VH-VL binders against Arf-GAP with Rho-GAP domain, ANK repeat and PH domain-containing protein 1 (ARAP1). Designs and how they scored, part 17

Target 1, 186 residues: Arf-GAP with Rho-GAP domain, ANK repeat and PH domain-containing protein 1 (ARAP1), of Homo sapiens (Human) (q96p48r954to1139)
Amino acid sequence: ASMGDTLSEQQLGDSDIPVIVYRCVDYITQCGLTSEGIYRKCGQTSKTQRLLESLRQDARSVHLKEGEQHVDDVSSALKRFLRDLPDGLFTRAQRLTWLEASEIEDEEEKVSRYRELLVRLPPVNRATVKALISHLYCVQCFSDTNQMNVHNLAIVFGPTLFQTDGQDYKAGRVVEDLINHYVVVF
Short names: E, the ipSAE of ESMFold2; O, the ipSAE of OpenDDE; V2, 0.75 times the mean of E and O plus 0.25 times the DockQ between their complexes.

## First folded at step 9 (VH-VL)

Design u4 (from s1, 51 letters changed; framework fv_gevokizumab; at its last look DockQ between E and O 0.04; V2 from the best seeds 0.00; counts 0 for: pae E 13.5 > 2, placed apart)
Fold by OpenDDE, look of step 9:
Structure u4 (fold): chain C 186 residues (1-186), chain A 120 residues (1-120), chain B 107 residues (1-107)
Amino acid sequence: as target 1 above (186 residues)
Amino acid sequence: QVQLQESGPGLVKPSQTLSLTCSFSGFSLSTSGVGVGWIRQPSGKGLEWLAHIYWDDDKSYNPSLKSRLTISKDTSKNQVSLKITSVTAADTAVYFCAHRGWYTGYFDYWGQGTLVTVSS
Amino acid sequence: DIQMTQSTSSLSASVGDRVTITCRASQSIYDSLSWYQQKPGKAVKLLIYYASESFSGVPSRFSGSGSGTDYTLTISSLQQEDFATYFCHQSYRLPYTFGQGTKLEIK
């Protein structure tokens, strides 16, 4: 991560969610839920870069508008932000325990383990994970339109959130599990 | 200090092409996120957005005039140009250029405007 | 297109008065609303952006409020230099549009 700002050092809104995350998630919720390939498609490099820089500089001053910003630019900015977190969204300390939890075969035991792990996260991280997974749950509800089912979202966000280069399939499994069991985990 | 200044021919005949230039200082179109837009105002009427251009050459036009509008930039000269083809009396107006932020969306700094009259 | 309609095209007031100008959008613009001041022969000035944020250098007597489709510009105590034309502007959706303007005249 080039910019060493931790998640907790970001501008925080209500419920300890970074404003940068809220701005992106809110916009995509409003304008991108039915966009084909949302979160899979890449935005324009210059637009994504500028947006991310602006959001990192002062997220509160950024007001995304339907007629101004493409949803793929916003989604790319969000993914890059999450990917570039110094310790990742699930923290470096807890990363392996999350991945191991995905290997639990009993679904009830697995859900219980995820609940335990969530409690171990810093408050900002926990709130952000909840907000993001809630959003992704909403996105997959429109999978017939946007072609982004739980599995496709997990393929995208697994490497992003666990800062892997697609080398560990367990990262996607964690995201997939959290989306599928959102109601009972959170 | 941001400043913008419009320049134009003052008078244009019907069916001709109107060429406008916006010269600015205090900012650069090489800066990511920076844009410049054109707005016009017929006498006694409201403001009408015409077009804008950003640092990465991204352009947008008012759909009602898109076929007649061409916006371009010369970053090295700190200028933005607007061409309007096939002008009529309806194009008589004061033309403004204004600074625009890509992620903000408002026009924060304006020129004083230049009057263009279309008459035979 | 999103139509912007200001409550009145002309308004007469006196120095010291509280003045309110309203702007209505034909659909929700989610606070992507800005207010501008125009004087003859002068550059248009940005007063308020994002519905309620004051631009740098704008006197505190100017304030903006509203949400959804309805927005308001308020001048708490009108000064002599405030007699001008005021425009609302939406930047939510292309094409960007302006209100018809409200000319504030001295009574």
Scores: ipSAE 0.643, ipTM 0.868, lowest interface PAE 1.0, mean pLDDT 95
Fold by ESMFold2, look of step 9:
Structure u4 (fold): chain C 186 residues (1-186), chain A 120 residues (1-120), chain B 107 residues (1-107)
Amino acid sequence: as target 1 above (186 residues)
Amino acid sequence: QVQLQESGPGLVKPSQTLSLTCSFSGFSLSTSGVGVGWIRQPSGKGLEWLAHIYWDDDKSYNPSLKSRLTISKDTSKNQVSLKITSVTAADTAVYFCAHRGWYTGYFDYWGQGTLVTVSS
Amino acid sequence: DIQMTQSTSSLSASVGDRVTITCRASQSIYDSLSWYQQKPGKAVKLLIYYASESFSGVPSRFSGSGSGTDYTLTISSLQQEDFATYFCHQSYRLPYTFGQGTKLEIK
């Protein structure tokens, strides 16, 4: 849709996940899990921008095919989409509550709080968080090859999802916690 | 805001144990993801990472020094300590402590450093 | 261990010059690279993290670039206060290691 649209204003697939997110995650799952430095490396700026503009214009009409797009361009488009969301993936209303939850020292209490917070997200946001974290769980399973363990992914996605300049260590902790506890939380 | 300050003995004799303390404010080691590291610099030389400790007591040491290093924290006092046993002249350096986030991978705030000289 | 090499130990420049400082890793570090400024008697300052992101409060004349094994710090118009020693640092793999430093001196 248009530039700067909220998550719920995006074109949605059958599972209430934005088509932009689904297209990128699916492509990287099929073609990028063994790519060294996936998500940490940057794609070509102009190619990433053109891809993102096409996806924002009409994500349903964009079909990513092996050999046509470089995985780093697709991963960069996804990160930029998430970083530029006007209300953010975790919403402005819940952002601080998510960050504060990462500070809970009792691990079982922290996991329970994450489950509670997920239920409180709008349905499209909750579905998107689950899909993204499920994908990142798969990425770290290939860390021996792609060099992207849970910690490395948290460094990238903490600032991306909470829309910070990388100074807020709590954002990375949330992402790492969600990946590490994926089975129990989701 | 975030501030760290090192304190140490200034002068220590060979074979003794060097004890250093980092006192800090503007953050807490009770907060998930928070860590403090120690780095040293011999006069006119480069920087050498020594150790770090995180809020959950997870510790890492430079392997070349690991048998001589002990890092510990006192969360209630906002302090981190480093001990180096069996010191020699090679341990003469300025010692820094610095804030490090588990998830950020860099040292964003440093103390001013404290000089330790190993000499008879 | 990952060795970080800054090929020049000192660099002479004048106020207003564009200067570049290079750092090479012995293996790929995937942009896990930061740049630090050190002046005598002062706390070390973080300038750049994740290879190219500017830390808060850092003047825009400082920029970072590079990928893989080759990284560069650029000062687009050197100021009097920029004469200092600059270190690169990798945080990809333990033990975390620093470059030897490049001292930027007034010409």
Scores: ipSAE 0.005, ipTM 0.484, lowest interface PAE 13.5, mean pLDDT 86
ESMFold2 (binder alone), look of step 9: mean pLDDT 91; pTM 0.912

Design v1 (from r2 with heavy chain S32E D58R T104E; framework fv_patecibart; at its last look DockQ between E and O 0.03; V2 from the best seeds 0.00; counts 0 for: pae E 11.9 > 2, placed apart)
Fold by ESMFold2, look of step 9:
Structure v1 (fold): chain C 186 residues (1-186), chain A 120 residues (1-120), chain B 107 residues (1-107)
Amino acid sequence: as target 1 above (186 residues)
Amino acid sequence: QVTLKESGPTLVKPTQTLTLTCTFSGFSLSTEGVGVAWIRQPPGKALEWLAHIYWDDRKRYYPALKNRLTITKDTSKNQVVLTMTNMDPVDTATYYCAHRGWYEGYFDYWGQGTLVTVSS
Amino acid sequence: EIVLTQSPDFQSVTPKEKVTITCRASQSIDDSIHWYQQKPDQYPKLLIKYASESFSGVPSRFSGSGSGTDFTLTINSLEAEDAATYYCHQSYSLPYTFGQGTKVEIK
């Protein structure tokens, strides 16, 4: 199995998404959708790091169990994995074009442009974006309980996915657009 | 109540190393997205960002000064430390530490600042 | 690095009148501009974040506007307590930079 740090070097599941992403998303879907502040709150640094190290070593062997891992530790591990990708989830080659697409005024044209950009991503990246945005769509469906609406998720995931050092208006806009238009984009 | 306070020497001789400690309360550097920055202001001049450190221990430095600056944190003590080597009279300034919350680009809470004078 | 140029450097204003301070960026920074108030011998205090969003507890007479390269801080009716130096700050890219400041005094 691959032991590298890039997205394509990860252990992949049946759907061509990294097992590390699948494990974290599945756990949070089962145990974390009603957790207040999910993704906004940090896990413990040492617990998050140990979990991430285990997942990087052999994600297939890691089985997340309620009571043994706090949802915030799992969410933080997923965010750190995505943040630390050497080329980023949207790739350095496409970063500017994704950000520029967010400023298209005509909504139908913007959605069409996002579909075009998704096709140009490497297959593993494209599958991972779809899986992640699908998950975030589900998270915001529980926003009355977890307090994480689309805007709040975009604040967290804009910098995480585009690897900025703080809130970035265009990066947040891309994430917000993809969640809001999940059904028609994907 | 978020508070920050700078401590360290107020007088330093040229070539010495300056060490400043920011002690804070009302937040934790365990919180994702949270950071602490150091900003200085020479007398009568504009603010100058020097460095910041994030909850995940990532560090950023003002490029022209990166070889002179080191920023570290001790999350359990609620402290951030700035070290600046080879001080020069042009480094005379008030030094502030400031909070950066939840992936924000702005600095919402500041310490009162400490004036550091570099003179022979 | 992105240079922020404020105008004017200094303004003496009669109480109750409108104050306008401009900040111009050397390149587009979208809305990643923030405004601070600094009174003599005090630390800077955040007024406006992301061009136009008021920070908690800031009086409604303070407002911000602009996008791209040109930004404005407005004090609709100047109060005596508003005498201070005002700074803009960009967080669009590292290194973070500040404008040179605009000093506002009561006439």
Scores: ipSAE 0.005, ipTM 0.538, lowest interface PAE 11.9, mean pLDDT 87
Fold by OpenDDE, look of step 9:
Structure v1 (fold): chain C 186 residues (1-186), chain A 120 residues (1-120), chain B 107 residues (1-107)
Amino acid sequence: as target 1 above (186 residues)
Amino acid sequence: QVTLKESGPTLVKPTQTLTLTCTFSGFSLSTEGVGVAWIRQPPGKALEWLAHIYWDDRKRYYPALKNRLTITKDTSKNQVVLTMTNMDPVDTATYYCAHRGWYEGYFDYWGQGTLVTVSS
Amino acid sequence: EIVLTQSPDFQSVTPKEKVTITCRASQSIDDSIHWYQQKPDQYPKLLIKYASESFSGVPSRFSGSGSGTDFTLTINSLEAEDAATYYCHQSYSLPYTFGQGTKVEIK
């Protein structure tokens, strides 16, 4: 069982996004968008752990620089951070409602439902979801190079964000939907 | 240039079915993302969204009127048809058809509207 | 459904004065608010999209602002031709809804 602070207890930066998330996303955006298998490949466990510990201790003091950190270590740190959130990114209270929304057949109704659910999230969670999905949308734009299309990203982040360990396909569907409909949902 | 035009009866008796046709040009319902909506406005009152149809034949209805509304399209004729059953004097309004894109979310082009009066 | 409430319902304004119309949503809709102008016996015309973006061909005196639940349409220096009813509209969620309208008349 992972012991960690809630998302809102993290060091927050601009727009209520945890600095740890911002640092990782920013670095990957700068250095990892064209990296083959980004977010699918695992970093070195020791490096990832050290990085994550540093970020958790004081994210504001961590400066990720190009060439100093491997993108897979940073991506692994981000995934692990998100996975280990006590309530998950979508909160325990709302988790099932998000998964249920993915079963809506009508796409526009589904989009509307996702929008409604976003409003129910705490501000920090909502901001973080938006930032993350925006980033993933950007990642998939380079799928020809990095081999990470929407589906592949959803396979990775579904279990990560919903803490399902890959047992619930609906988790991936939510992430896939949010990426595919990013423009209209956010 | 995008144009839309509503056509149909301007007088309907209570309990009868209203059938309106929207004929448009300058765009096609075969194009991904394209949609056409019907919006009505009772005299001196606010606008009310009624229904929407997309290029892929997906349909949306105002929930309170869903059981009375049917929207269909004929892509080859650039037409969208709205049917509304069991008309009542309260349904007297100017009916508009309008263009709406999937990503845009707003109605950027409108027809001139057609006044439909429900009276015995 | 999301309810949009405009304020005021009516206002009479002298030309060249500033006009402010507000629209309040019953819940947060981010920036998914649009403004329309409707003149008598005409169809509504899109003025502002997504709270603050002017639609093509719209005079610069029209502007929009706001986020979340509170939005504002501003006409900087009212012209005689601006006499109309203005509607806010949300595209945040189904069913799509409009405000009750604000009628602007020229003194």
Scores: ipSAE 0.016, ipTM 0.602, lowest interface PAE 7.6, mean pLDDT 93
ESMFold2 (binder alone), look of step 9: mean pLDDT 93; pTM 0.948

Design v2 (from v1 with heavy chain W102Y Y103W; framework fv_patecibart; at its last look DockQ between E and O 0.03; V2 from the best seeds 0.00; counts 0 for: pae E 18.0 > 2, placed apart)
Fold by ESMFold2, look of step 9:
Structure v2 (fold): chain C 186 residues (1-186), chain A 120 residues (1-120), chain B 107 residues (1-107)
Amino acid sequence: as target 1 above (186 residues)
Amino acid sequence: QVTLKESGPTLVKPTQTLTLTCTFSGFSLSTEGVGVAWIRQPPGKALEWLAHIYWDDRKRYYPALKNRLTITKDTSKNQVVLTMTNMDPVDTATYYCAHRGYWEGYFDYWGQGTLVTVSS
Amino acid sequence: EIVLTQSPDFQSVTPKEKVTITCRASQSIDDSIHWYQQKPDQYPKLLIKYASESFSGVPSRFSGSGSGTDFTLTINSLEAEDAATYYCHQSYSLPYTFGQGTKVEIK
């Protein structure tokens, strides 16, 4: 909806995923998986802003169509939405615990900890994390074409999801871990 | 298997209030994203959207008719009710209820319709 | 309010021939146009959603195209059962509106 809306205040879909997230993810899945630099490249500022404003006003009424929106505009709108969430995707209350989990040396223990932390997220946040990481897993499957491997995606989405200025390497580590261990974590 | 059926009076006098009930099965208004709409069609004329209601009780009305229309739901009975005040002979039409997903804009399943005649 | 204007109002068409119906919106509505078939004394039935997506169970002879302001419904090989009135409907913004209808008859 608006800039200040929390994740739970968004228009939600069948699986408790915000419609704005679903619309963007669905569009990129249909049209953007082979786009070079997807998520790394920025869309046009005015087009991205206009798209994000329409989605925030009434995401349910917006249907993205191939040929009408550039994939980089849609990917930029999604990133801005996630970055601007007041409490963040992983919530302010749980943010540090997620970041600390990334430093666990034993991989089996680390994966188990991520599963536990997912259960503790609010339902909307948990569903949205799963949908987003599932999507990023799919994006990296096309890395030979789109040039976005797990590491590249983690660099983009770590700061975006944990709302940092890029100086917190643990945020990228969490995203990388979740993508690499997608099958066993989710 | 989605079905909808309109019920209510088929003859009303000018100035009276019309109340129509849509009874449906094969879906529930407790399901996120689902909605039910009312659309009418005067004899020999085009379809006209009147109102719709969603699972979360949000309501939308045709602006020129908003002061005459009220849409409500009873989720436990699988019913949606349309009330239209101050009926006039120009409101003579077949009234349909239709299913729509909130995530979609089209009306995929329709009732059979009920002809409402407004005459003195 | 977005006005949808269909053309033609009426067509009489020989069986197996192609039918083309147009719908023009008074402003851009992206692909938020839907097409319905209404046979005499029946309720409308959805044919095409979002300009070009066929609804479940709709024969392949029905197709839709267009974007922005100009949209087309095509029946590639008209069958006797296709005699009906066809309506376009926009869901881009409230109030939702319908075209005036195009009646198709078998000659």
Scores: ipSAE 0.000, ipTM 0.458, lowest interface PAE 18.0, mean pLDDT 86
Fold by OpenDDE, look of step 9:
Structure v2 (fold): chain C 186 residues (1-186), chain A 120 residues (1-120), chain B 107 residues (1-107)
Amino acid sequence: as target 1 above (186 residues)
Amino acid sequence: QVTLKESGPTLVKPTQTLTLTCTFSGFSLSTEGVGVAWIRQPPGKALEWLAHIYWDDRKRYYPALKNRLTITKDTSKNQVVLTMTNMDPVDTATYYCAHRGYWEGYFDYWGQGTLVTVSS
Amino acid sequence: EIVLTQSPDFQSVTPKEKVTITCRASQSIDDSIHWYQQKPDQYPKLLIKYASESFSGVPSRFSGSGSGTDFTLTINSLEAEDAATYYCHQSYSLPYTFGQGTKVEIK
């Protein structure tokens, strides 16, 4: 049952990535990579809500400009968007298989498994996962400044992407693995 | 000044299709960010959101009723139309149309509502 | 869908007394809660937007507070004209939903 707009129902860019995701990721890349606690810090709820609403209504018409939007509002909007996807970014059908993959001990086998699972995702989901993980990989490159290493990002995005309440550590593990092995997985 | 007014039949037989029209003034659906929604309220019960249409003709529906609902707009006439198929006595309610402001999630202006009774 | 549960369902209050209505969401909705007043045989009127922001023209005796799952609408000094049913509404996610309402009557 759908609890809202699905990922594929969003305004899509040329690479099958929702424009809403692209707008947020682009802005954070430009203005937020060195922001302390990026993605960990919460934005102002009212502003985040209004921004998210704007993006959901017409992402193509939203132009985020440096200095006009707080980066934490944008990051919060992105997290909320991803969290509130009806089937989650990895889909309900594939959720458990992703979590199980995180328990593979052999790193090469694990990477191979993640590659297989990516192929099973719908095209929009696959493209979005790639874009998001690529972005997070960039974020962690500035961990000395923003204090968001791979582990910290995984703590944030694990529950977000798998729609858990933080009780399942495997969610964070998947995100951590994808960031750490970004180059070979994608 | 924003105003909205609902019009249509006040009595519908079971299995028939309800067609309601919302005529508004003080705003235009050609304006970016503007939307109009339909909300109903059974007698003595709570409010229920039904559908929403945006300035760019995108539409949203209450999932449980999606297959029965159609929302359309005529920007030139400042009208929004709601159709609901296969009406049942349980659908008896006051139907409201409401304005949704620029990028906002609340309904700031409402019509007075029209009571629709479904009865054989 | 997100379920909003109001408390109480009904209360009879003496004029000039403080009225408190609560709304609890089935999940966190940040501050995406709005309050409406509906008098008998009238359409709902927006009072409070985003938990605590007063809508234009709303008397100062009305206020809202809360975040996450628990929200409160307060009338600090009830007036006779405040007899109505009050509804909370969430715009956090589709489908948009309302509370079951709280009827406030004057003693």
Scores: ipSAE 0.014, ipTM 0.571, lowest interface PAE 8.9, mean pLDDT 92
ESMFold2 (binder alone), look of step 9: mean pLDDT 93; pTM 0.947

## First folded at step 11 (VH-VL)

Design w1 (from u4 with heavy chain S60Y; framework fv_gevokizumab; at its last look DockQ between E and O 0.90; V2 from the best seeds 0.00; counts 0 for: pae E 7.1 > 2)
Fold by OpenDDE, look of step 11:
Formats: structure tokens, sequence, C-alpha cells
Structure w1 (fold): chain C 186 residues (1-186), chain A 120 residues (1-120), chain B 107 residues (1-107)
């Protein structure tokens, strides 16, 4: 895998989840769930860059070690990877429909709409979204310790996943909705 | 073929500085992901990780010995050096250097080791 | 620090025997476990990495298994050249640590 490759062109593990995503999520789950400001804090630029390059080169061969890879470096690598996806995680074609769905007032209707949109995603994208949102749901379960509630995570991942640079608040709303309704949406 | 060879003084007096050198072939510390580490083994005891260094000069030390350890590399000579200050009898051991992959995390190739005795 | 404990410091066996060496970590190391073989006057050899992956050139009679905190090195049929000391190693967390070693001797 290299810069510019689509999500489906990545090294894929079980359940069509890119190995690079799995490596990062797995490590953070093991070492970073109680880390204050996880995903909000930035890693060291050089460390993050080194890690991301290695993961993109051969994610299957990368084995992260606690103490050599700070959780903030790993989280930064993950965010950067997701941000740099050519079509984004929700695809270029469906991006606006996702953002529009966040404006639905009726919660049941909104959940139904998100389910429909998930079906429209390519299999790898759908699997990756599910894995990521599941992980973020787990992260927010420790919000009393890590200070990252659903809203804080949405603030971080909204711009990352929709590539909006924070200009569109609806991006955060989508992520917030998906985390809050994880059980019924997925 | 990867090869590593340790060299040291053999005998060091207490409170002095121990200097070790690892010479290697079959790989280069200019290659991304490549690292070299030091491990020691007192007689009749287990192995103890001391330090390792990577291609980008990133260094890691055993916290219990960090204040006394200095690792460095000379990429042009294919050498890695380790210095241990203020040595005592407890530092008597066979010292090994080994190849380490940054992304793998294990020591895949080892030298034969060099014995260092700390004695007055 | 993560302590690595090998239950047996010394083991006697005969050629042809099935030999099992165990290693326990004080906490989960998530398969960041490698096995090494040490012989006097020889370079230490990597046998198994990531708990169950065989290193290049390692005979098929060597295998690794385990997860979490408990790991095992198995020699299916012991050969004369296999009498040596075996170490487990965790690369999950700094400082990286080794087991105390298991010396495999001729019975």
Amino acid sequence: as target 1 above (186 residues)
Amino acid sequence: QVQLQESGPGLVKPSQTLSLTCSFSGFSLSTSGVGVGWIRQPSGKGLEWLAHIYWDDDKYYNPSLKSRLTISKDTSKNQVSLKITSVTAADTAVYFCAHRGWYTGYFDYWGQGTLVTVSS
Amino acid sequence: DIQMTQSTSSLSASVGDRVTITCRASQSIYDSLSWYQQKPGKAVKLLIYYASESFSGVPSRFSGSGSGTDYTLTISSLQQEDFATYFCHQSYRLPYTFGQGTKLEIK
C-alpha cells in the first residue's frame, strides 16, 4: 500500500478490515483506553511519520511495542491514514448524503437512514467504519479516565473522516450519532 | 549473510568506563527499520536487555541502567558502540550485540558475545 | 517490569523424546513472545517469534504455542544437536525481558 491507494487496495485482514487500521486500533485498545486525551493529543511528528510509513509499506509485518510506540503516535498515525484516504472512509460519492442524514430530527428515521447508507458503502469501507466506531464506543466507555466522551471523539474524527478541516459541524454529528447509536446501527 | 561480532577490553577495573563495539556485516544501519541492540548475561544467569539503537539514531535504554549507558552508531563503519560508566562487579558478564527490526521487535541475529570481567 | 518465568531451569531428555518448555509472563504480552536457543561458544539463535511463527531455517520439529501469559516451546522429536539452553523473550513492553532459561541436558 502507498499514498493514494484506496481503502480496498490496502492489506486486508479478517472481515475485510485493513491491517493498518487493525494494528492501530488493537494497540490503542490494549495500551491507550485510559490515556488522557487519547486521539486528541498529537504524537511526535517524526515518530508518527516513521510508524505510518512502516504500516503503509507492510502493515502485516509491523508489531507495535509499548514503550517504543507511544499511544499518541499510534493514534496520530491512524488519524492521518484515515484523513489521507483518496475518497475518504465514507467515499466521495456518499459524503454529502451522510452529512445530510445528520440533520434528520427523528431519531428512528435517522438510524434507519444510517443503516441504508452503510449498505451503500463498499464492503471494506463498511467493515472499517464498523470496526472504528466500535472502537470509539469502547474508548468513550472510559471517558471518566481519558476525558474523551462521545462529543470529544466526534470533534476529532468528524473532520478526519470527512476531510472537512473542521469547517462543517455535521461531520462531527455523524460520528457522534454513529457512536451513540452503535448498537442499533450496526 | 548477517554477522555480528562484539569486541571489548576483557578486563575493566571498578568505577571505570566499559567500552564495547559491535561490528556487523550483511546489513546496514542506513536501511530504514534496522536496529542493533545489546544484551548481557552474567555467568549462570539469564539474559538482560541493555539498549538498542535504530537507523534514525533513535535510542532506547534499560531504565535500571539508563544513567550509566550510552549507545551510539557509526553507519559508515557498520559499528555500534556501548559505554557503561562506573562499572562494578555486577557488570561482569558476557555481552552480546544483536540485529533488531524496528517493526518486528525481536532479535533475529546475534553475535557470539564477549566476556567482560570487572575486577580490581 | 514484565517478569518472564520458565517453570523448569533444567530438563533431562533422550534423543527422540518429545520435549515441552513453558514460559509464563507476569501479565499478558499479546503474543509478543520469542524463543531462543543458546549453545556455549555459539551465537544465540532465534527459533520462534510472535509465539508461533518459525524463523527461517529452523527445523520443523520446533514449534511454539500459547497466548496471553502462557507460552510453550515444543520439540517434537529431540535431536542430538538440540541439547542447549532455551530462553523466552517478551518484546511487548519496555524494558524487554527474558526468561531465566531452561537447560536441556542428555539423560
Scores: ipSAE 0.421, ipTM 0.802, lowest interface PAE 1.1, mean pLDDT 94
Fold by ESMFold2, look of step 11:
Structure w1 (fold): chain C 186 residues (1-186), chain A 120 residues (1-120), chain B 107 residues (1-107)
Amino acid sequence: as target 1 above (186 residues)
Amino acid sequence: QVQLQESGPGLVKPSQTLSLTCSFSGFSLSTSGVGVGWIRQPSGKGLEWLAHIYWDDDKYYNPSLKSRLTISKDTSKNQVSLKITSVTAADTAVYFCAHRGWYTGYFDYWGQGTLVTVSS
Amino acid sequence: DIQMTQSTSSLSASVGDRVTITCRASQSIYDSLSWYQQKPGKAVKLLIYYASESFSGVPSRFSGSGSGTDYTLTISSLQQEDFATYFCHQSYRLPYTFGQGTKLEIK
């Protein structure tokens, strides 16, 4: 089994994106963009766990196959990986600052603040945020078919990425803002 | 050293059930990530994937044949079997079994094949 | 079903030639393609997986390339033992399917 649980301890691709994230995102981009309820629906627990363990052991050797791995199992594995990160994707150190930025009323100021905060993330975290938000932007482009608009994705990924209760509405707002302003933020 | 060998009846009458056994060594179906599949080749024709089974008893079948196929394993004997019901002349072929790794996406080691002829 | 088409069913070549065998998928298969060699009475051999990766023990004269829907197997300097039938195979989407084969014959 892999000994690395932090984002920086993962097998990394050319752009400092963990291979486990890339494998899941790539598969869902190719096979799951039109799947109704993608990311909202849960996969089978046993298959999700087995997939996640294979990816943790050697993500580079995993080749996902349509028909053998259901998109909901893959999406659940990705969400579980992100949820289980020791300090979360946005880090404990920066969590409150990200949540406070969501409350800025002036849209241009808010976008500028998000860009500043992205620069302050560790390199692997920043590359992973960009890859994930880019992917979620693509998912919402198919919302007429998959039923996952920006609001739905924010409800799922806010708590997942910030690993918190009690402030979930701000976490969702950050995710929603990043998707809505994808072109200008990234 | 991975080795697989097919065994079968050689000759089967139409409408009967064809039963095939793959015996293997150098790996075990108790090992996570291990699978075995069946592929056939009619004379002068291409290869056709039939079915495969993984260590956790997940089974996958070619949809065009699924109603006639049953794959099963006996982990303690290092064997995988395939049954094909209601055979016709179209089922005359060389039958291969092959090792398949979960998520590796290919059949890396094959048996030598066994000929099965469906004839009166 | 994803159909795999090998444009040439039979190909003649001489020892020492560079030989290219092509395979086309009916849709993108994202490098989930393998090449196999078959000789009568012998076990089928895996040559190339993931479009371009050489399997263990395969001579360096065999190489694979391509992406999307179009893939090739190249034999850089043909040897006597290379006269065989070659199949491509996609393992991207069930049911997994093979090309019809390309028989490589001596001139």
Scores: ipSAE 0.043, ipTM 0.638, lowest interface PAE 7.1, mean pLDDT 88
ESMFold2 (binder alone), look of step 11: mean pLDDT 91; pTM 0.926

